# VH-VL binders against o27280, part 44

Target 1, 266 residues: o27280
Amino acid sequence: MDSMNVPEVLEIKRIVEESESVKTFIFSWDFRREVRPGQFVMVWDFRDEKPMSVSLIDPVRSEIGISIRRVGEFTDRVHGLSEGDLLGIRGPYGRGFELMGRDILLVGGGIGMAPLAALADEATARGMRVDALVAARTADELLFLDRLEAAGVNISTCTDDGSCGFKGFAHERLLTLEENHDMAAVCGPEPMMFQVMRILDERDVPAQLSLERYMKCAVGICGQCCLDDTGFRVCAEGPVFWSQELSRVREFGRYRRDPAGRRVPW
Below, E stands for the ipSAE of ESMFold2; O stands for the ipSAE of OpenDDE; V2 stands for 0.75 times the mean of E and O plus 0.25 times the DockQ between their complexes.

## First folded at step 23 (VH-VL; framework fv_marstacimab)

Design o5 (at its last fold request DockQ between E and O 0.71; V2 from the best seeds 0.00; counts 0 for: pae E 4.4 > 2)
Fold by ESMFold2, fold request of step 24:
Structure o5 (fold): chain C 266 residues (1-266), chain A 121 residues (1-121), chain B 112 residues (1-112)
Amino acid sequence: as target 1 above (266 residues)
Amino acid sequence: EVQLLESGGGLVQPGGSLRLSCAASGFTFSKYTMSWVRQAPGKGLEWVSWITGSGSNTYYADSVKGRFTISRDNSKNTLYLQMNSLRAEDTAVYYCAKGSRYEWLGYFDYWGQGTMVTVSS
Amino acid sequence: QSVLTQPPSVSGAPGQRVTISCTGSSSNIGKGYDVHWYQQLPGTAPKLLIYYNSERPSGVPDRFSGSKSGTSASLAITGLQAEDEADYYCQSYDRSLRGYVVFGGGTKLTVL
């Protein structure tokens, strides 16, 4: 197998605590292995391997950052690590976001802001106007706000509990925001993305959405990341899909699959 | 409690300059957008300028672009307005207003008592 | 001319319901931008009264309410009281340009 199929063991260079539940792990990275916003890596803790979002792409410092939300046993173990500890990383994998036009809307829910933060850095570096709708359950879970502001991003926030910004769901806030953008990039809980996609489609805003699915091989041969109806492999043809690609997928926004492939409601 | 205290107003000749300051307390200054809003005697509110929490973005009303500069010093919890090339129509009470946390389309939830700027000869 | 139009004055007797309009255009309120409202008592600084079209900050009585429809917004005051005598301003945003803040011209409420 080539080097992409075997994790490269890397030292954790720095850890940034983004919130109580989210940390960004920063590694030295050789950019001969190109990384684009929206691509993912498989993170190996010597017991298990999970796909994780790339949130920082910094060729000047030769660094990447991988943001990980504590949600279970694997992520608990990784959150217990310190600078100097080792993780295996394979990748990057998947199709990243494509920038077009001069105005972009980002809609991120929770950890979904991670790949969008990387995209925001690229978009602002190109001189694009970037609007971001940042959503979470609570104010303390809104991610990357200082970084987005420093980059010149126009921020709107919403929280389920109303502790910061608009009280309610991201799609409800979106209805009260400017309707015209050249494109949108969306990442977060799939029910949120479905509702946001519907609004963007009605506004004729081209949208790219980043999906999460169970992954094993990450190179497209095992089929564990396939979508119903199309056979798209999230790890190979995605994780970023255009909205018109997803409009043909009945499962999107309706159910998810457990590691055994069983349908489970959202 | 949130407090905003403007200073630096006074009488100035047309073409002159003034620097307004606003001392802030009772909140994490660097996380909030800040604005200057003015009100000419007997007139309504007119937005002048605002600045993001980090200071990375600034915005100005057309009537003051090129003449006024908004800035902030987050280490001193102070907002500034440098006013150059002053005109008679700049005569107003200038209010310091606290914006929403991070919101570029937010609202102004706390206001200072204002400082008077008079431009006349 | 002012981007947001308010009536210059409105009046009502104690206990009445009074409505103050804020009329914009397709480039501001009609684009979907939020409307916020401020009360300015005589001789004082403005105070936030309504935000995000209809939300009340703590300490604002529930007899104040806001709404937005189409290109317009409205502030309603029920159970009018003498201390409601003040100037009222709506505030929103205009154009897709960065951060262009607009205020209405203001409405003087007189309690008869």
Scores: ipSAE 0.290, ipTM 0.687, lowest interface PAE 4.4, mean pLDDT 87
Fold by OpenDDE, look of step 23:
Structure o5 (fold): chain C 266 residues (1-266), chain A 121 residues (1-121), chain B 112 residues (1-112)
Amino acid sequence: as target 1 above (266 residues)
Amino acid sequence: EVQLLESGGGLVQPGGSLRLSCAASGFTFSKYTMSWVRQAPGKGLEWVSWITGSGSNTYYADSVKGRFTISRDNSKNTLYLQMNSLRAEDTAVYYCAKGSRYEWLGYFDYWGQGTMVTVSS
Amino acid sequence: QSVLTQPPSVSGAPGQRVTISCTGSSSNIGKGYDVHWYQQLPGTAPKLLIYYNSERPSGVPDRFSGSKSGTSASLAITGLQAEDEADYYCQSYDRSLRGYVVFGGGTKLTVL
């Protein structure tokens, strides 16, 4: 347990340019420490620490990948790194996705596709049929399409501006398709996830959703990622939740708390 | 400008083989699904085969399954259809059609002019 | 024998409105799969006319419109013109056929 909570200094093995704003950092990984899609790690650049989803799990190469979107000072520094540079990684933490059935629907928006890409690999390896609805604001922001396609995933895209695929939001695209799956996994902007969950619930499709909240300790102690009314800690009970669990979470799709603990509407 | 140019059609005896090619230009070939669609003389459109951008997944109509093979060479921007054990009912104009980007539920936004395949004794 | 059923022919006078129906089933259009439409002028390759049920590609006049409801789709042409004389095909997907692409039988539109 102690080893899990101490950052391991790892060398960046390679960097994959996913988009203009997203890079995947690849690290050697000892798979004696199990990692599941949907789990996250704390990335330490020796100044600050941030939670990041695992986007690649490769037991054959003994590698993991962490996809990071450039959105602030921390990520700016990380994006400035090169192959051979060092980062601290501790984890993995949280509850990952569970796979069930034969047919799975993935619905992802933007960087939310990161954990879903890892899930897609596992599902495909298990012989599951994987359909993925990949959403982004523009075509250039669509992530992991080549990787998913190469893995045998059936892809449907949608963009806000219609630059690729269906013009509109993920939930709008989903509404146009009545086909049901054995389960769904969802990750992206919370407003998107909220709408998608409602549709899936109406269709009686079991769904798991990965939440993003401000995390500090990642071990369920500090309470900064606690969800109102339930006491769920995103880092401990999540970040992956079943739709039935999230139905109890009043703040879901409505607001989040900032680093100061203030309510911030979505 | 998107261009699709089919070739390889011709006259063949029943049981024979043909290989069709489709040269594509004007778009990033590897990013788009491709299909073959055929049309018998005086008849409607019939989907034949579908292939993903990377070529990792292929689908076939039941009427051609086991006899036809779709493939692509993305380095050459070329789509292929290997047709074996040809039958009289395979006689048709074969169109190369560009699909949507990555879409498995896509449409065909560009079509070639087609190449005629005639299977006759 | 086509999975999607279209009337074999429709006709109209210049300036009139004509409608071409595309009837599917619960395994294709009824599953919510998109319907696309193609125009094929005599002696030419098909051209995309409508995609995603009602969207028009660039260059397609707004007098062409598509709709979908239940297990059926419809193509409407207003202000019929002589150049609209062509064969029209609807297209969708049928998962019961391993997600096969399916076409309608085609409709010959004659402008009187």
Scores: ipSAE 0.628, ipTM 0.862, lowest interface PAE 1.0, mean pLDDT 93
ESMFold2, look of step 23: ipSAE 0.287; ipTM 0.687
ESMFold2 (binder alone), look of step 23: mean pLDDT 91; pTM 0.942
ESMFold2, fold request of step 24: ipSAE 0.201, 0.189; ipTM 0.646, 0.662
ESMFold2 (binder alone), fold request of step 24: mean pLDDT 92, 91, 91; pTM 0.943, 0.941, 0.942
OpenDDE, fold request of step 24: ipSAE 0.146, 0.069, 0.048; ipTM 0.690, 0.668, 0.664

Design o6 (at its last look DockQ between E and O 0.02; V2 from the best seeds 0.00; counts 0 for: pae E 9.2 > 2, placed apart)
Fold by OpenDDE, look of step 23:
Structure o6 (fold): chain C 266 residues (1-266), chain A 121 residues (1-121), chain B 112 residues (1-112)
Amino acid sequence: as target 1 above (266 residues)
Amino acid sequence: EVQLLESGGGLVQPGGSLRLSCAASGFTFSSYTMSWVRQAPGKGLEWVSWISGSGSYTYYADSVKGRFTISRDNSKNTLYLQMNSLRAEDTAVYYCAKGSRYEWLGYFDYWGQGTMVTVSS
Amino acid sequence: QSVLTQPPSVSGAPGQRVTISCTGSSSNIGKGYDVHWYQQLPGTAPKLLIYYNSNRPSGVPDRFSGSKSGTSASLAITGLQAEDEADYYCQSYDRSLRGYVVFGGGTKLTVL
C-alpha cells in the first residue's frame, strides 16, 4: 500500500484566524511529497474524515496550510482544536492547477479562495501578473486579502451587500473588467463558477475550475464523487478541471449528489 | 414557503403609465434574479424584463425597451416594473417570476398569480 | 411569432403517451442553452415542470420527462391523465437577441 494513503498524524503547528468562520491550520510538511495548488488532502480527526484544499504551500518553512470553514459537526470539532493538537492528514490527492502564460486571473468566492491563495503564491513567485477577483457575501467573509496584497496580487473585491468593493456577484464584477488574461483559475460556489466560466469562454480565456463534491475514498475507487455523463471522478480526474472538460459535465452548475447519491439542486 | 404577490395592475389609457409591484417572501430575496413575464389574453408567455440579485444588471425585451424599467428594493423584498408610454399591445397579465441566483441558469421556479394590465382608450 | 416553435395543440387518450416538441435554432437551443418547461393549468399561473432539459422539481410525477437534442427539445408525458390538460411552454435563452429569455408559443394539450 502506498504510504500516501495512510494518514500521517501531524501536530498543528499554528492556527491563523482568517475570518469568523475560517481558520487555517498549519503543519510541518515533508516536501519529498510534492503538493500543488488545487490539490486536496483528507483531514482525519480520528472520528471522521473530510477533504480539504491546501491553501498554503511554503517550501522555505517546510509547511502547508489547510483552510477550513466551520459548517458542520466535523468542522466544529476541528475548530475547537488548539496549537499542539493532532490531526491525521493523508494525501495530497487530485489534479492541481496548471499555470500558463504571463497574466492570470483568479476568481474566488468564499472558502474557494483557499486553493487560489496557494496558486497566487506560486504564480507571483514565477513572476506572473496576478489579478484576483475576491467575492463574498459580506466584507467579513472576504478571505486572504492581506496575504494576497503582500504577495503583489492586484485585488478586486465584490460583496453581495456592497460592504466592500463592488456591490454584486463575482460574474457581475467580472463583466465590468475589460482586461483579458492568458488563463483564469476559478473556485467558489458552483453557480458562481458556472456563470464565470461562461463569461470567460465568451472571452476566449482558458479557464480552470475547482469543483467540490462529496468524497469518500479520495483515490477514485468508491465513485461517490463521480460526475454524471462523463464518469469523471472529482478526486481523481479533478478537482481542477478545464472549462472544456466541464462543458461535457451535465450536472455542473445545475445539481450535485448528496452523501446518499440523491440529486440536490444548487 | 415562497410567495410572490403582484399588485398595481389596472386600466390605463394609451400613452399612460403604471407601476407594478411584486412582494416576495419565503426566500432570501436579494440572492435571486427576478423577472417579469406577461401573457396577453388567450396568448402565450412573453418575457418582459430581468434583473440581477443585486439589481446591478437589467435586461429588457425589445418590445418594451426604453419604455419599461425594472427595479428592486431588496430591503423591502419588492420587485418593481415601471411602465411608461403604454400601448394596447401591452395589455396582459403580468407575472412576477423568481429566477435562479445567477443569470445563466435562466429558469423560473416560482410565479405569482399575476396582475392584469389593460391598456385601452 | 415565437423564437421557439411548438405545435399549437396535441391530444391523447388517458393512459397514452404524448410528446410536445420545441424547435429552436443555432442561436438558442443549438447554442447549448438549456431548455425548461412550464405547465399552465386553465386560469392559473405557470408552474415549473422541467428544468435543465430533463430534471423534475419536487412534486412533478415521473411520467413527465424532458429531452434535448440539436436545436430541439421535447416534453414527453406517459400515462396521460385528465389533470394533464393544460398549456405547456418551453423556455430557453437567445443571446443573439441581447440575452433574451425566449418562450415557445405554447401547446394546448387536450385529454380525450
Scores: ipSAE 0.009, ipTM 0.511, lowest interface PAE 9.1, mean pLDDT 92
Fold by ESMFold2, look of step 23:
Structure o6 (fold): chain C 266 residues (1-266), chain A 121 residues (1-121), chain B 112 residues (1-112)
Amino acid sequence: as target 1 above (266 residues)
Amino acid sequence: EVQLLESGGGLVQPGGSLRLSCAASGFTFSSYTMSWVRQAPGKGLEWVSWISGSGSYTYYADSVKGRFTISRDNSKNTLYLQMNSLRAEDTAVYYCAKGSRYEWLGYFDYWGQGTMVTVSS
Amino acid sequence: QSVLTQPPSVSGAPGQRVTISCTGSSSNIGKGYDVHWYQQLPGTAPKLLIYYNSNRPSGVPDRFSGSKSGTSASLAITGLQAEDEADYYCQSYDRSLRGYVVFGGGTKLTVL
């Protein structure tokens, strides 16, 4: 409906410092607006508006959490806020993850663990076995480990510099892990997701991957989030896609587009 | 600077009980899985039990299941092994082993010097 | 508990290359579980030597290396030195329990 496209101004209820560069902002939320893991919201700081991951979905406490990595002017301003300060939220938008089977593998790189943490909570609540591969450049950037452990998730870690867990990239670690999962959910840097997808496809593991693209409207009318060769709109048909949908996408894993639409390497 | 110090071993008769302790220092104890690993005299290593960083999840080797209980007190940086219904085959040096950060399928990067448990009549 | 098979002993002259095998099955190494290696000097506790198949902890010389293929793993030692005389154990996991740890039977390395 039309009211869903207008930001609601909400008070920051709590702030969780997940790392030096990542904070989770928690808001009271009316769950008549249902939220699924893998959907996103547009966050408005009264100057700019950006898409952000939903990392906590708690209908019992009537709360959502939105995890934000500090990467530029907008996120610097939001990170400077305190509990009690206001933000505008519109959404949720997009297609979320779908759970199937009894055994799920999560593969998350950096902030990509945010939607997967929400999915892990739902999966464990349903009694599924959850294995998570949590990847980052360094140990200090591994996200949501305490929360995943408390939920009963079987955690594996890897870091580029070897400061925690396996030294190397997520796809290299994945080759050493158990192969017998009913499904996988993947979110992180697109080059990582491409390599992980190839391994999962060889294993015949159904996989869902969450893409990031430039967004303006978030409801599919402006065309800024379209994928080459398919016409898929990340904000409407995604951000979560099945691996078989992505196998037909020329740009996936090979290049990205800047806000002006120019191809740039990953 | 990681240190693990086991204590509580000794001589006990079959059917008896002992509680082993492992005092940990030099790392954030609650972030790491912990294990007990034993070695009978002149024999190889045998994993005994494993506990998650929070203490919420535990696993046991079949040879000790139902007789041994692993636990931890994260406020005291201490790992425990309660050993009941002891048998002669439980005679071994018991090592406290530090696991990986939040990894259930990890490795053991630091080991204590061990404490000897002897079960005989 | 151990279903991992290691040779009971290996030997080599100083400066030689030796390898120590660790043979598992489809329920452990063949399922994709990692292999870790430990060195145990006489009368001492084990010490981590190789983790995640091929990674070396800080302080372990680069003449120690590990690999994994199929249902087996191996530890290679080049430039063998007298101080390398020790027992060596491989360690992995078995699929029957998510936290089920298995060790190899151990290999005594003798430098001739």
Scores: ipSAE 0.009, ipTM 0.575, lowest interface PAE 9.2, mean pLDDT 86
ESMFold2 (binder alone), look of step 23: mean pLDDT 91; pTM 0.942

